# VH-VL binders against Protein RESPONSE TO ABA AND SALT 1 (RAS1), part 7

Target 1, 230 residues: Protein RESPONSE TO ABA AND SALT 1 (RAS1), of Arabidopsis thaliana (Mouse-ear cress) (o04515)
Amino acid sequence: MPNTSSSQSFTIFVDGWLIRHRYFVEQLMCASSLDETNRISLEEQQSLVAQFLSHCLQYYQEKFASVSLAGDNVFTFFCPPWFNSYAKLILWVGDFKPSLVFKLTEVSVADLTRHQKDRISSLKSETRRKEREVMRDFALVQQSVADPPVMLAARRVGAVGMVDGEETDLEEAMEVLKAGMAAAMNNADQLRCSTVGKVVEILTPPQAIKVLRTIGQLHLRLRDRDQERA

## First folded at step 22 (VH-VL; from y2 with heavy chain G100A)

Design w1
Fold by OpenDDE, last read:
Structure w1 (fold): chain C 230 residues (1-230), chain A 121 residues (1-121), chain B 107 residues (1-107)
Amino acid sequence: as target 1 above (230 residues)
Amino acid sequence: EVQLVQSGGGLVKPGGSLRLSCAASGFTFSRYSMNWVRQAPGKGLEWVSSISTYSSYIYYADSVEGRFTISRDNAKNSLYLQMNSLRAEDTAVYYCAREAFEGTKYAMDVWGQGTMVTVSS
Amino acid sequence: DIQMTQSPSSVSASIGDRVTITCRASQGISTWLAWYQQKPGKAPKLLIYYASRLESGVPSRFSGSGSGTYFTLTISSLQAEDFAVYFCQQGNRFPWTFGGGTKVDIK
């Protein structure tokens, strides 16, 4: 059976997802423009925002499903082959750091009210706290690599005599590690989604569109391999 | 009511040209990607072309690439298919179809009534 | 191109029968699959999107299932108005491709 790459299910999904993502980004770009010809109603703006958020949520839901149900290798998501070299520099638990959204908001929206700034500041503090929690949990999972079953297996790498029981112990240990990694990734992804959602709730629809545009564009840039040749 | 109304088509000689039109109503046209799908008499459905909301992304089937041009005018809520260098094999009912833009719904949920294109000597 | 193989090409059934149509993709398409119904002289109608989601207004006797390369459309109890041609369509990669269609005829 061809070793379907450990991330095959998700990558296949993302191919279709990216087609729609490009369409969304196009709409967000146009909606954020000052061109009167492309002006959409407030209701339409709200709808666009909601649809894009749903689109993003779908991405992470399918990511989780691919690991938990389809059997994709969770480790692949911590060093994703689909991300370019620049993306790898900013990877935090399999994707961008949730708190990055605040920087993107700052860059995208010039007309934040004082009240909005205060709310964003509060949210930023909360998000950072949650990031630390995710990192603590993740660190614990990483430390499990040093657990005796894994270490014993590592020491016996190349030794012909792994006793049948030791192989099973290693497999079990690896499954525990994978499960832990998957859980950590899911928690991080949830934090990503919730953070974006909460930021959008603070913003007006036009402001939200600008931020979402930036986020959408960033996601495309992280996957663009052609930039590695530049 | 959400609807797509098609016009154009007819009988044309091989090598000739036709322009199909699709007028949208009842929804915000500029928020939807649009498609052309054709069906030869007694045959199945064949995707022809797709155009994104603001025309940044356009795709064609290999069978029509270089001969057909999809375009849209969002101000007029209209989709077009310019067909050049028509061949007998292009004989079909042509449908315009809206690609849904709602949640996880990414399918062709609204169709025009179809326009018959006959290419015959 | 992703080839969609639909089976059977035709099926004769009676009112009340369970009808199952299958669609196979030449490569994985995740859940990017739609099902359409077409009656003679009419435009196709969307039935199922995203492999298993029922379109609004479509009777619950229609259901879709599957992922990856294998998909199924099921009519739990065939009604008189269900005699038509059914098509699957993949939306994972361009070009979009349809199955060859399945004609459901009255026995």
Scores: ipSAE 0.891, ipTM 0.961, lowest interface PAE 0.5, mean pLDDT 92
Fold by ESMFold2, fold request of step 24:
Structure w1 (fold): chain C 230 residues (1-230), chain A 121 residues (1-121), chain B 107 residues (1-107)
Amino acid sequence: as target 1 above (230 residues)
Amino acid sequence: EVQLVQSGGGLVKPGGSLRLSCAASGFTFSRYSMNWVRQAPGKGLEWVSSISTYSSYIYYADSVEGRFTISRDNAKNSLYLQMNSLRAEDTAVYYCAREAFEGTKYAMDVWGQGTMVTVSS
Amino acid sequence: DIQMTQSPSSVSASIGDRVTITCRASQGISTWLAWYQQKPGKAPKLLIYYASRLESGVPSRFSGSGSGTYFTLTISSLQAEDFAVYFCQQGNRFPWTFGGGTKVDIK
């Protein structure tokens, strides 16, 4: 049988996940509607929020498993085929920037209390600091490849003649890069999940429904096939 | 108790019509997608149709598309299958089944008791 | 469409035996695989979902494994109530498709 790459395996997982994601977005849209015929109880709203977060957690758990097995394929997760061309313009470490959630909350919720606004403001500052930490750590990984000894070894492999030991040094540097990229992706995803979780924790269930609807709709929109490529 | 109770079915001539019903109780019906699955006598299971929690997404097997219509009424906790232009090969026991989302299950965890549809001259 | 092929089509076994049923998908389906048990005259009953997760109330002698295109259902010690037909079903892409079934008979 052909050997399926980890990124190809992940895209197959996402196909099934998106079917259920559409159903969750349908529920979130109906739960946030003013039409009483679609309204569900507060208890059911709490359940819907919990189930949608579990659904999203499944996505990142499968992504983490795939990234951990990726090897060379880790680069694909940074420029992922499961997002359309326009989505790729806003990616941060292969997926949405965690602090995007705060803009989505602002446009989705009109009735935040002062206490909620203060907590969200604090969380936003903390999230931006952690985003910078992720980028700093990733930059240090990139530096390990760009160090003069590694770049000289890479140039020598590409030049006329091969030298003893330098192929091994390049292989070791590339393994460090791959491991660092996987770690950066995992740290970014953990920050994404924790940030959304903390925002939901600050919000009431009706408010959370509105934010999660917007997040869910965005996920669908940015995975739609490019209209110019149809 | 979580249940799906089916009604409808029976004997019908080729080209005829029949409407199957599936009544849900013991759970919040609007939180589940629904399926129809059929089983011809002595044969395996064949998926027929699916409908999302609020009817925005509807799918049919090729063998029934254009002839069967799935629908749901969340206010009545009921699922329906309108079967038109019936053929002999539609003869089967028809099951309704819910797809569960709890714990990211995403599988058909509750089934109706089945109703027999016989299409014969 | 994704074809699901089960093996064997039938097996005769004694109480206490270990029984393994396989299911192959014609294309990758990741872990979107469920197993059902059906007794004569009854509706199917969910046993395993997401390839390996046991449904609540199902005895622990049932287990599932696999991903991609190859999956197994194992009954570690067959009991009298386990004589039934078993179906796999993929939930990755529409149309949902079932395997042809495996009948487990008392020897």
Scores: ipSAE 0.841, ipTM 0.940, lowest interface PAE 0.7, mean pLDDT 88
Fold by OpenDDE, fold request of step 24:
Structure w1 (fold): chain C 230 residues (1-230), chain A 121 residues (1-121), chain B 107 residues (1-107)
Amino acid sequence: as target 1 above (230 residues)
Amino acid sequence: EVQLVQSGGGLVKPGGSLRLSCAASGFTFSRYSMNWVRQAPGKGLEWVSSISTYSSYIYYADSVEGRFTISRDNAKNSLYLQMNSLRAEDTAVYYCAREAFEGTKYAMDVWGQGTMVTVSS
Amino acid sequence: DIQMTQSPSSVSASIGDRVTITCRASQGISTWLAWYQQKPGKAPKLLIYYASRLESGVPSRFSGSGSGTYFTLTISSLQAEDFAVYFCQQGNRFPWTFGGGTKVDIK
C-alpha cells in the first residue's frame, strides 16, 4: 500500500474541498449581485449562508483531524506550501487572522445599522482579546524550542551524532512541541470559525452573503499561485 | 416531489448530433451543480460532464471534450447536453444527475430516468 | 485520472447474508467517496456519501467505511430488494470516476 505519507492527508482533502468551495463562491457572488435575475429568496439566502458556514467548518475540522488522527505534520500548516507569497504575509497561526473578518465586513457591507456596528465593535474587542490569548499560548510553545533537548540537537547539527538517550529526549521534546502547536492551531481555527459565525449572526442574510463572498474569495486568492507571477 | 425528467435521446448516425434535455422540478435548480453520466449497454457508469450553478465551472471527460457541450437555463430549470460528432462509442443511456450541495453531502443524490442514445450506421 | 478498482465484480449471496464490497482508489481521495445502487433498467440511487454517511431513506443495513485509498460498502443482512449492481465513485478530483461495479445476485 503506498504509504500515503500522513502529511498529505489534508492536502488531498482540500483538493476536493476546493471544488466545492468554488461552487459556493460562485453562488455567493451571484447572490450578492445587483442583478435581479439572480435574486434568491430570503430562505434560500439563509440556506446558502448556513451551508457555506458548514463548508468552512468542515475545512477546519478536517484540518484538525489530519493532524490529530492522520498524523500530518503540524509544522507544515505554519508555513503552508499551498499558500502564495501574499498569503504568507497575512498568516496568523496557520491561516488568516480572525479579526480580519471585521475589516472584510467593513469593506463588504456599506449599510450596517448603528446597532449592528455596536455589536460588531463589541465582537471585535472580544475577538482581539481571544487572539491575544492564542498568541500567548503560541508564544509559550515557540519558546519551548529553546528547551535543552531541542537546542542540543541543533548544536550538534553536523557534529559526531547524538549521545545515547539524547535522541529519545529529542523525540519526546518534539512531540510536546508538535502537540502544543497543534493545540494552538486548533484554538486559532476555532476562533476563526466562531468569529465568522458570530459576525453572520449580526448581519442580515444579504449582508452576510457579501461578507462570506469576500471571505470565500480571499481563501481562493490565498491559494492562487498565479498571483505570484503578477 | 424532487425529480429530473429527461428527453432528447434517439438513434443517430456517426458524425451526427443530438441534444439531451433534463427538466428539474421540486427543488431550487439554481442551487445545485448538475452532471451528465452515461452507461454503455452492459457496462458501468461513466461521468461525462459537470456544470456549476451559474455555469462558471464546466468540466468534461476527455472522451467527450470538444464534442459535447453542457449548458443550463436556470430560468427554465433545465440542463442540456449538446452532443456533436457522435461516435459509436457514445452509445449509452445518459443520465442527468443533481450534485448535492450541503454540508458534507457532495454526491449525486437525484437522477433522471435516463435517455438512450444510439449511434449506429 | 483516479482509477477506482471495485471488488468483487460479482457476488452470490443469500437473504440474510452479510455482503462486503470494496473499492480501491489509485491515489488518496480522503473521504470523497460515494456508493450507488442500480437496479436493472433503473437509474443509480445514492446510498452512501462522504465514505460513511448514509443517505436519507436508505436502510441502516447499509454502511460505508474507509478513507484514503481503501473503502468498503457493507450490507449487514441482505434483503430481497438488495439484489442489484453497486458502484463506488470518487469525488476528489475531476474527472469523476466510478468503480467497475459489483453485481450482487441471489445464490
Scores: ipSAE 0.888, ipTM 0.961, lowest interface PAE 0.5, mean pLDDT 92
Fold by OpenDDE, look of step 23:
Structure w1 (fold): chain C 230 residues (1-230), chain A 121 residues (1-121), chain B 107 residues (1-107)
Amino acid sequence: as target 1 above (230 residues)
Amino acid sequence: EVQLVQSGGGLVKPGGSLRLSCAASGFTFSRYSMNWVRQAPGKGLEWVSSISTYSSYIYYADSVEGRFTISRDNAKNSLYLQMNSLRAEDTAVYYCAREAFEGTKYAMDVWGQGTMVTVSS
Amino acid sequence: DIQMTQSPSSVSASIGDRVTITCRASQGISTWLAWYQQKPGKAPKLLIYYASRLESGVPSRFSGSGSGTYFTLTISSLQAEDFAVYFCQQGNRFPWTFGGGTKVDIK
């Protein structure tokens, strides 16, 4: 059975996911328009918001599953081939920085109440704190690359080749590294989802739709390979 | 009740044209992508075309590309398939189908009753 | 295009029997697979979506499994109303493609 390389499982999923993502973005775009012809009820707006959030959650659930269950190489997510150069520049632990949502909210919603602003400010502070925690954990994982087992293996590969058993040690070290990176990425993904969810809870459905539209569009732009040719 | 009611179809000569209609009720039509699927007599199902909620994304099977046009009118809760340059191989029962759009459910969950299109000399 | 190969093309079974239908994709489709039931002269009915999710109102005797390129539909205990044609459909990439169908007949 041709072992579809583990790295392909998530990519394959995303192909299908993106089809639906475009549909959601289209709906969000239309729902955010002032055109009376596109007016949807408050209930429908809430439903759209909920569905889109679920759609986004699915992405990260499958991402987690691909790494943890299917054995996809976690390293691929830190330099995703499906992201364009711009996306790679803004990547934070495998995806967009959670606190980016606040900037997107700021540019998407002009009519925030004072109360909303205060709540968002508080949430922003909390999110940034959690980002720092994730970064610390991630940094610790990265530092482990310099641990003696990995370094010794690296030095020997260049000189005499790996002795019997050293390959095993290196493999084990790599597995530990991968596990650590996966954990950090999962934490980051959870923070992303949580942050978006909490922002949406602060916003009215119309406001939420504007923010989610922007987020959805951003995801499409990050994956658009054609932008590399421009 | 959620339903799709189809109309149109019939007998047409090769090279002729037909327009199929699908009327939606019981749900917010503008929130769902729609599909046409056909089935030749005694054969399997063949996807024909898809259209997104606001028509930004349209897809066709190669077999009908350039001849068929899918469209929708959200104000009328209606889906259409304009079929031009019809061929004998286009003879089939045509179904309109709603594509589910929630959670992990992205399959065709509601189908019309089907309409028969016969292309014969 | 993603080719969907369904097997068997037909199966004869008795009421109470376990029936398993297989669908293979020419390339990976993750879990973007649906199963439909079609009775004579009727439109298809959705049974399973996302490879293993049971559609609302569908009896629990129906189940789907699989991912990637290999999928199965199982009827744990065949009932009289289950005699029909079953189709798999991939929703990973356009064009959507269906399997050739499996006819479940009464023995």
Scores: ipSAE 0.879, ipTM 0.957, lowest interface PAE 0.5, mean pLDDT 91

Design w1
Fold by ESMFold2, last read:
Structure w1 (fold): chain C 230 residues (1-230), chain A 121 residues (1-121), chain B 107 residues (1-107)
Amino acid sequence: as target 1 above (230 residues)
Amino acid sequence: EVQLVQSGGGLVKPGGSLRLSCAASGFTFSRYSMNWVRQAPGKGLEWVSSISTYSSYIYYADSVEGRFTISRDNAKNSLYLQMNSLRAEDTAVYYCAREAFEGTKYAMDVWGQGTMVTVSS
Amino acid sequence: DIQMTQSPSSVSASIGDRVTITCRASQGISTWLAWYQQKPGKAPKLLIYYASRLESGVPSRFSGSGSGTYFTLTISSLQAEDFAVYFCQQGNRFPWTFGGGTKVDIK
């Protein structure tokens, strides 16, 4: 029998991961809604934050493994079946844009100190620079394989016997594209994880819980399928 | 020590009702989803029901749906199973178990000692 | 529902033997598989989670492997205290389902 593709395997992983994700969002919602006298201890808030970050890290570790496997169509990760159709139109390199976390922080946290605002501003600038670097590398890969004159020139140079295997040049170009897109995806995911982690480091545990609640809820909403009315 | 201590159980006639209890200690109960798993005499394990950390998500096996009600009280660190319309095939040892989230474990790492439920005329 | 088929149903082995237990899922479950040990009259005890990770306090002679639909539990050098029934369980989709169990008898 044929093996399950790595994108299908990842989708199956996500089914189980989402069960636990809903439970984390439930915890984050309850922790963020309690008053000071009933709020869970600082130690428990720190534990919840750490566990949710580990939960998210597991997701990207499995994604990294799936994207890195040979013989998979990396294009599925850029238009992923685990997101609804509207989410797919606004994704950045197959998932949320790292700098989105700054908007989510702004809408979730009303009590940032001046020091926190300065650190967030610095991180935002750093993150946007790294986003441009990912996009530059991605664009270079796309250019290298979407340039027909390059493909035609390669076929003309010493291409004895290429008449028998003319489709192999397309296969080679697709393998270069797959590798470059996998690298771009992995770099994007590293930036996503790093950016969220650094924001959490800047925030207090109660502030972090509010931001992580918003992130977790967004992940659920991006997977809801809407059926158009007929 | 991390523990789940069960109470309840016993002999009940068909059509009767029984409530099982499971008391948690040594850990923060609201951080764990909870399960009921049963084992008929000489048989394997059968999942019965699950409840999320704050009760927003509740699931039942088809064999008990509509007759059993899982609930939890996080303030009392307690899990319950209300069993109604009991049948002979419900005769089993009932275990409560927590699903751990530490280290992305996501498996039932702590189990209660078991409570025997016997349904007999 | 995801059926979990466990084999063999029983095995008789000597102390020091290598024992391998197989668990097959009727549908893909990724790595959402756990292994439990149950001794007579006692509750199940977690051995392996996430297909291959050893629970704290479980001897290193136990190991798990597999992904997708095919999984194994291996006891590298059977000990007298390993007499028990072993169950696999999938945690990918509700309802949670268990394998039928494998009874390991010590000769």
Scores: ipSAE 0.828, ipTM 0.935, lowest interface PAE 0.7, mean pLDDT 87
Fold by ESMFold2, look of step 23:
Structure w1 (fold): chain C 230 residues (1-230), chain A 121 residues (1-121), chain B 107 residues (1-107)
Amino acid sequence: as target 1 above (230 residues)
Amino acid sequence: EVQLVQSGGGLVKPGGSLRLSCAASGFTFSRYSMNWVRQAPGKGLEWVSSISTYSSYIYYADSVEGRFTISRDNAKNSLYLQMNSLRAEDTAVYYCAREAFEGTKYAMDVWGQGTMVTVSS
Amino acid sequence: DIQMTQSPSSVSASIGDRVTITCRASQGISTWLAWYQQKPGKAPKLLIYYASRLESGVPSRFSGSGSGTYFTLTISSLQAEDFAVYFCQQGNRFPWTFGGGTKVDIK
């Protein structure tokens, strides 16, 4: 696959990753079942949770590497072809919003203690604050391209006569934009991973299994909708 | 301690049937997807079939689809391959192998000892 | 189907030699590649997974590299127990496919 773009290379990685993701969803569904024939021990539930989180971390580690090498291809990661059309309507910085985890927890877990609810509420507030910080930082990067000196230089690229240094200023501004987009994506992904990890720390293993099952099932639905009709 | 122990091979005439078994011990069987891989005498490795941790996803090589059936019984820690309508080209050593998820390994880290299947007149 | 092509098909080497085996995929497979060692009459043994990660208990003289379509297995200093057949295998998409094997033999 000579000349494979960063986003195409990541899509190829995801093909193999999704095979194992489906197998994890099987395990999570069976571990949360009332059918005692399929029930695994508490120790095995803890292991399953840890392994699923490692599986998800692998995804974001490969994404980080791909985004770091993306150059102009970084724009594709913000409207990624590996999500179906429905999923693209709800993306935040190219993937699911970190605070979605709290709604998924509410839907999946009926037996939270008061202490767990308080900790989740605090985490939700902190997560939403960090989401706003990601958006603010990204907006500042977008404005740096539109700053008057940069915009003057950029508009002059299309005008008669160009002064040395103005072309260099435009190229530097474009590199700042690309780096800022990559940074925004990486910060968003770190928040996604951290938020899920912190929620899992608050939950018991049986509760975590239910939340991770719901997360895993949703991701399958949003990625391969026509594949899921069978 | 971790092992896969195979049985069920032998000599059979073309058109016959055999059932291969693979018994797991020393690990939680339901945490692993399973594969059958065969090797004809003096030849390389050929993947035959795979089954997911709870049997929701099953795959076959084109050469065996419709004739072979993979199954597993997690309560008995056992993997099976039912081979029907056997042909001379099915003659091989058959291995079962688990695919590990630990450390995001996703590779066949434990193999059975192999079972010889000979299809000959 | 993704064809895996190994080269060389055989190599004759002495103890202490550096041996390099290559594996080429007909389509991109990212890093979904494993290497196996097989000795006569034995089942294959996993050496390397995810293209470059060493399986537990495998000597550090084995190393793997590559991504996409081109991969290598290197034995830095061949030992007596390393004379075997080596296979690569892709785990990116079904059907799983193996390379044709590389026999490393005594010179």
Scores: ipSAE 0.840, ipTM 0.938, lowest interface PAE 0.7, mean pLDDT 88
Fold by OpenDDE, last read:
Structure w1 (fold): chain C 230 residues (1-230), chain A 121 residues (1-121), chain B 107 residues (1-107)
Amino acid sequence: as target 1 above (230 residues)
Amino acid sequence: EVQLVQSGGGLVKPGGSLRLSCAASGFTFSRYSMNWVRQAPGKGLEWVSSISTYSSYIYYADSVEGRFTISRDNAKNSLYLQMNSLRAEDTAVYYCAREAFEGTKYAMDVWGQGTMVTVSS
Amino acid sequence: DIQMTQSPSSVSASIGDRVTITCRASQGISTWLAWYQQKPGKAPKLLIYYASRLESGVPSRFSGSGSGTYFTLTISSLQAEDFAVYFCQQGNRFPWTFGGGTKVDIK
């Protein structure tokens, strides 16, 4: 059986995950509607929020596992095939930028209290700081591509070929790069999850449902391949 | 207690119609996707149809597409299967089944008792 | 459609025996696999979900493993109440599909 790459395996997982995701988005849409016929209890709202967060967590847990085992295929996760062409233009470290959640919150929730706004503002500042840290680390990893062993190898491959021993040096350098990239991806994903969780903690269940609806819908739009044909 | 209670079914001639019902109790029906699964006598399980919580997503097996209609009434905690243009091959015990909607659980965890449908001349 | 192939179709075993049932998918389905037990005249019962997670109330002698295209259900020590038909089901893509079933009989 052809060895399925880590990214291919993850893609297969996502196909099944998306079926469930659509169901959650449907629930969130109905729960956020003003229609009395669709009104669910506060307890049910809390349950829905918790279940959706768990659903999202499952995605990143599986991604983490796949990225950790990806080896040479780790780069595919930075330009993932499970996103459409538009999504690829706005990706930050292979997915949505964590601070995007604050914009989505602003658009989705009109009745934030002053206290909530202050808390969100503080969280936003913290999140942006952490984003910068992730980017710094990521940049350091990317700069390693220009390290002398890699550059020397690259120059020689085109001219004279690789000398004995240089291939091993290049391989080692590539392993370091791959490991660094995987670490950066995992850190970014952790920040995504934590940011959404912290935002939800600030919000009431009805407010949280509105934000999560928007997030869920966004994920569907970013994955819709049919938009590339339109 | 979480349960699904089925009704309907029976004997029908080829080309005839039947409607199956499934009544849910003990849980919030509107938060679960529902399925119909059938089993011909002495045979294995065959998925028939699925409907999401608010009916935005409906799926059918190729064998029943265009003949069967799945629907639900969340206010009545009820699932339905309208079966038209019935064929001898549709003879089976039909089960309604709840699809789990939490954590990593993505399977049919609650089943009705089954309803026998016999299509015979 | 994703075809699910179970093996064996039937197995005869004694109480206390280790029983292993295999399910193969025609294409990768990740871990979107469930196992069901069905006794004569009864509705199926969920045993395992997500390939390896034990359903609440199911005895620990049941276990599931596998990912991708190859999956197994294991009964570590067969009990009298375990004589039944077992089905695997993929939940990765519509249409949902079941394996052909495995009958576990008394030797």
Scores: ipSAE 0.884, ipTM 0.959, lowest interface PAE 0.4, mean pLDDT 92
Fold by OpenDDE, look of step 22:
Structure w1 (fold): chain C 230 residues (1-230), chain A 121 residues (1-121), chain B 107 residues (1-107)
Amino acid sequence: as target 1 above (230 residues)
Amino acid sequence: EVQLVQSGGGLVKPGGSLRLSCAASGFTFSRYSMNWVRQAPGKGLEWVSSISTYSSYIYYADSVEGRFTISRDNAKNSLYLQMNSLRAEDTAVYYCAREAFEGTKYAMDVWGQGTMVTVSS
Amino acid sequence: DIQMTQSPSSVSASIGDRVTITCRASQGISTWLAWYQQKPGKAPKLLIYYASRLESGVPSRFSGSGSGTYFTLTISSLQAEDFAVYFCQQGNRFPWTFGGGTKVDIK
């Protein structure tokens, strides 16, 4: 059986995941509407929030698994084929920037309390700090591409060819790079998940539903390929 | 108790119409996507149609597209399947089934008792 | 459409036997696979979801495994109540599709 690449496998997963994602977004949309016909109990709101978070977590868990097994395909996850051209413009380490959630919260929730604002502000600062850390780590990994073993190998490619042992060195260097890239991706994804979770913890269920609706819709927009055909 | 109770089956001539109903109880119906699945006598299961919680997403099997209409009334906790232009090949036991919406559980976890639809001249 | 092929179509087994049913998808479906049990004159019952997760209330003798295009349902020790027809179902892409079923009969 042709070894389906890790990224292809993940894409297949996402196809199924998106079906359910649409269902969640529909529920979030209805739950956030002022229409009395769509009013759900607080308990149901909490349940919806929890289920949606679980749904999102599943995505990143599967991504983690795929990235970990991706090998040479790990780079594909930094510019994923499952995202549209618009998404590629806003990608940070393969997905949306964690701190984007704060902007989405600001846009989605108009009735934040002072206490909530303070907590969100603190969380925002922390998240931004962690984003910088992820970026530093990522930068270090990228710099490793310029390491002597890789550079020497690159210089020899097309000229004299690789000397005995150099191929092994290059392979090892590439493995280190891939591992580092995977780690950076995983850290970024973890930060995404944790940030959303922490924001939701600060918010009331109705507020959380509004934010999660926006997040859910954003994910759909990032994956919508039909817009590119228009 | 979580249950789905079906009604509306029977004998119909080719070209005729039937409406199946599925009444839900014991759970919040409006939070679950619903499905119709049918089984011809002595045959396997065939998915017929799916409808999301608020009907924004509806899907049909090619075999029934344009002839069948899935709908729901959340206020009445009811799922419907309007079947028009029925054919002999539509003869089957029809099941309504709830699609689970808990965590990572995305399968049909609750089924109705089934309703027999017979299309015969 | 994604075609689901089950094997075998029928199997005769004795109580206590290990029974394995295979489901193959015509294309990758990740882990979006469910297994159902159907007894004569009854509606299907969910056994396994997401390829390997056991439905609540289902005996632990049932297990599911697999990913991509190849999946298995295993009954570790067949019981009298397990004689039935089993179906796999893919939930990766519409239309949902079922395998042809596997009848487990008493030997």
Scores: ipSAE 0.876, ipTM 0.956, lowest interface PAE 0.5, mean pLDDT 91

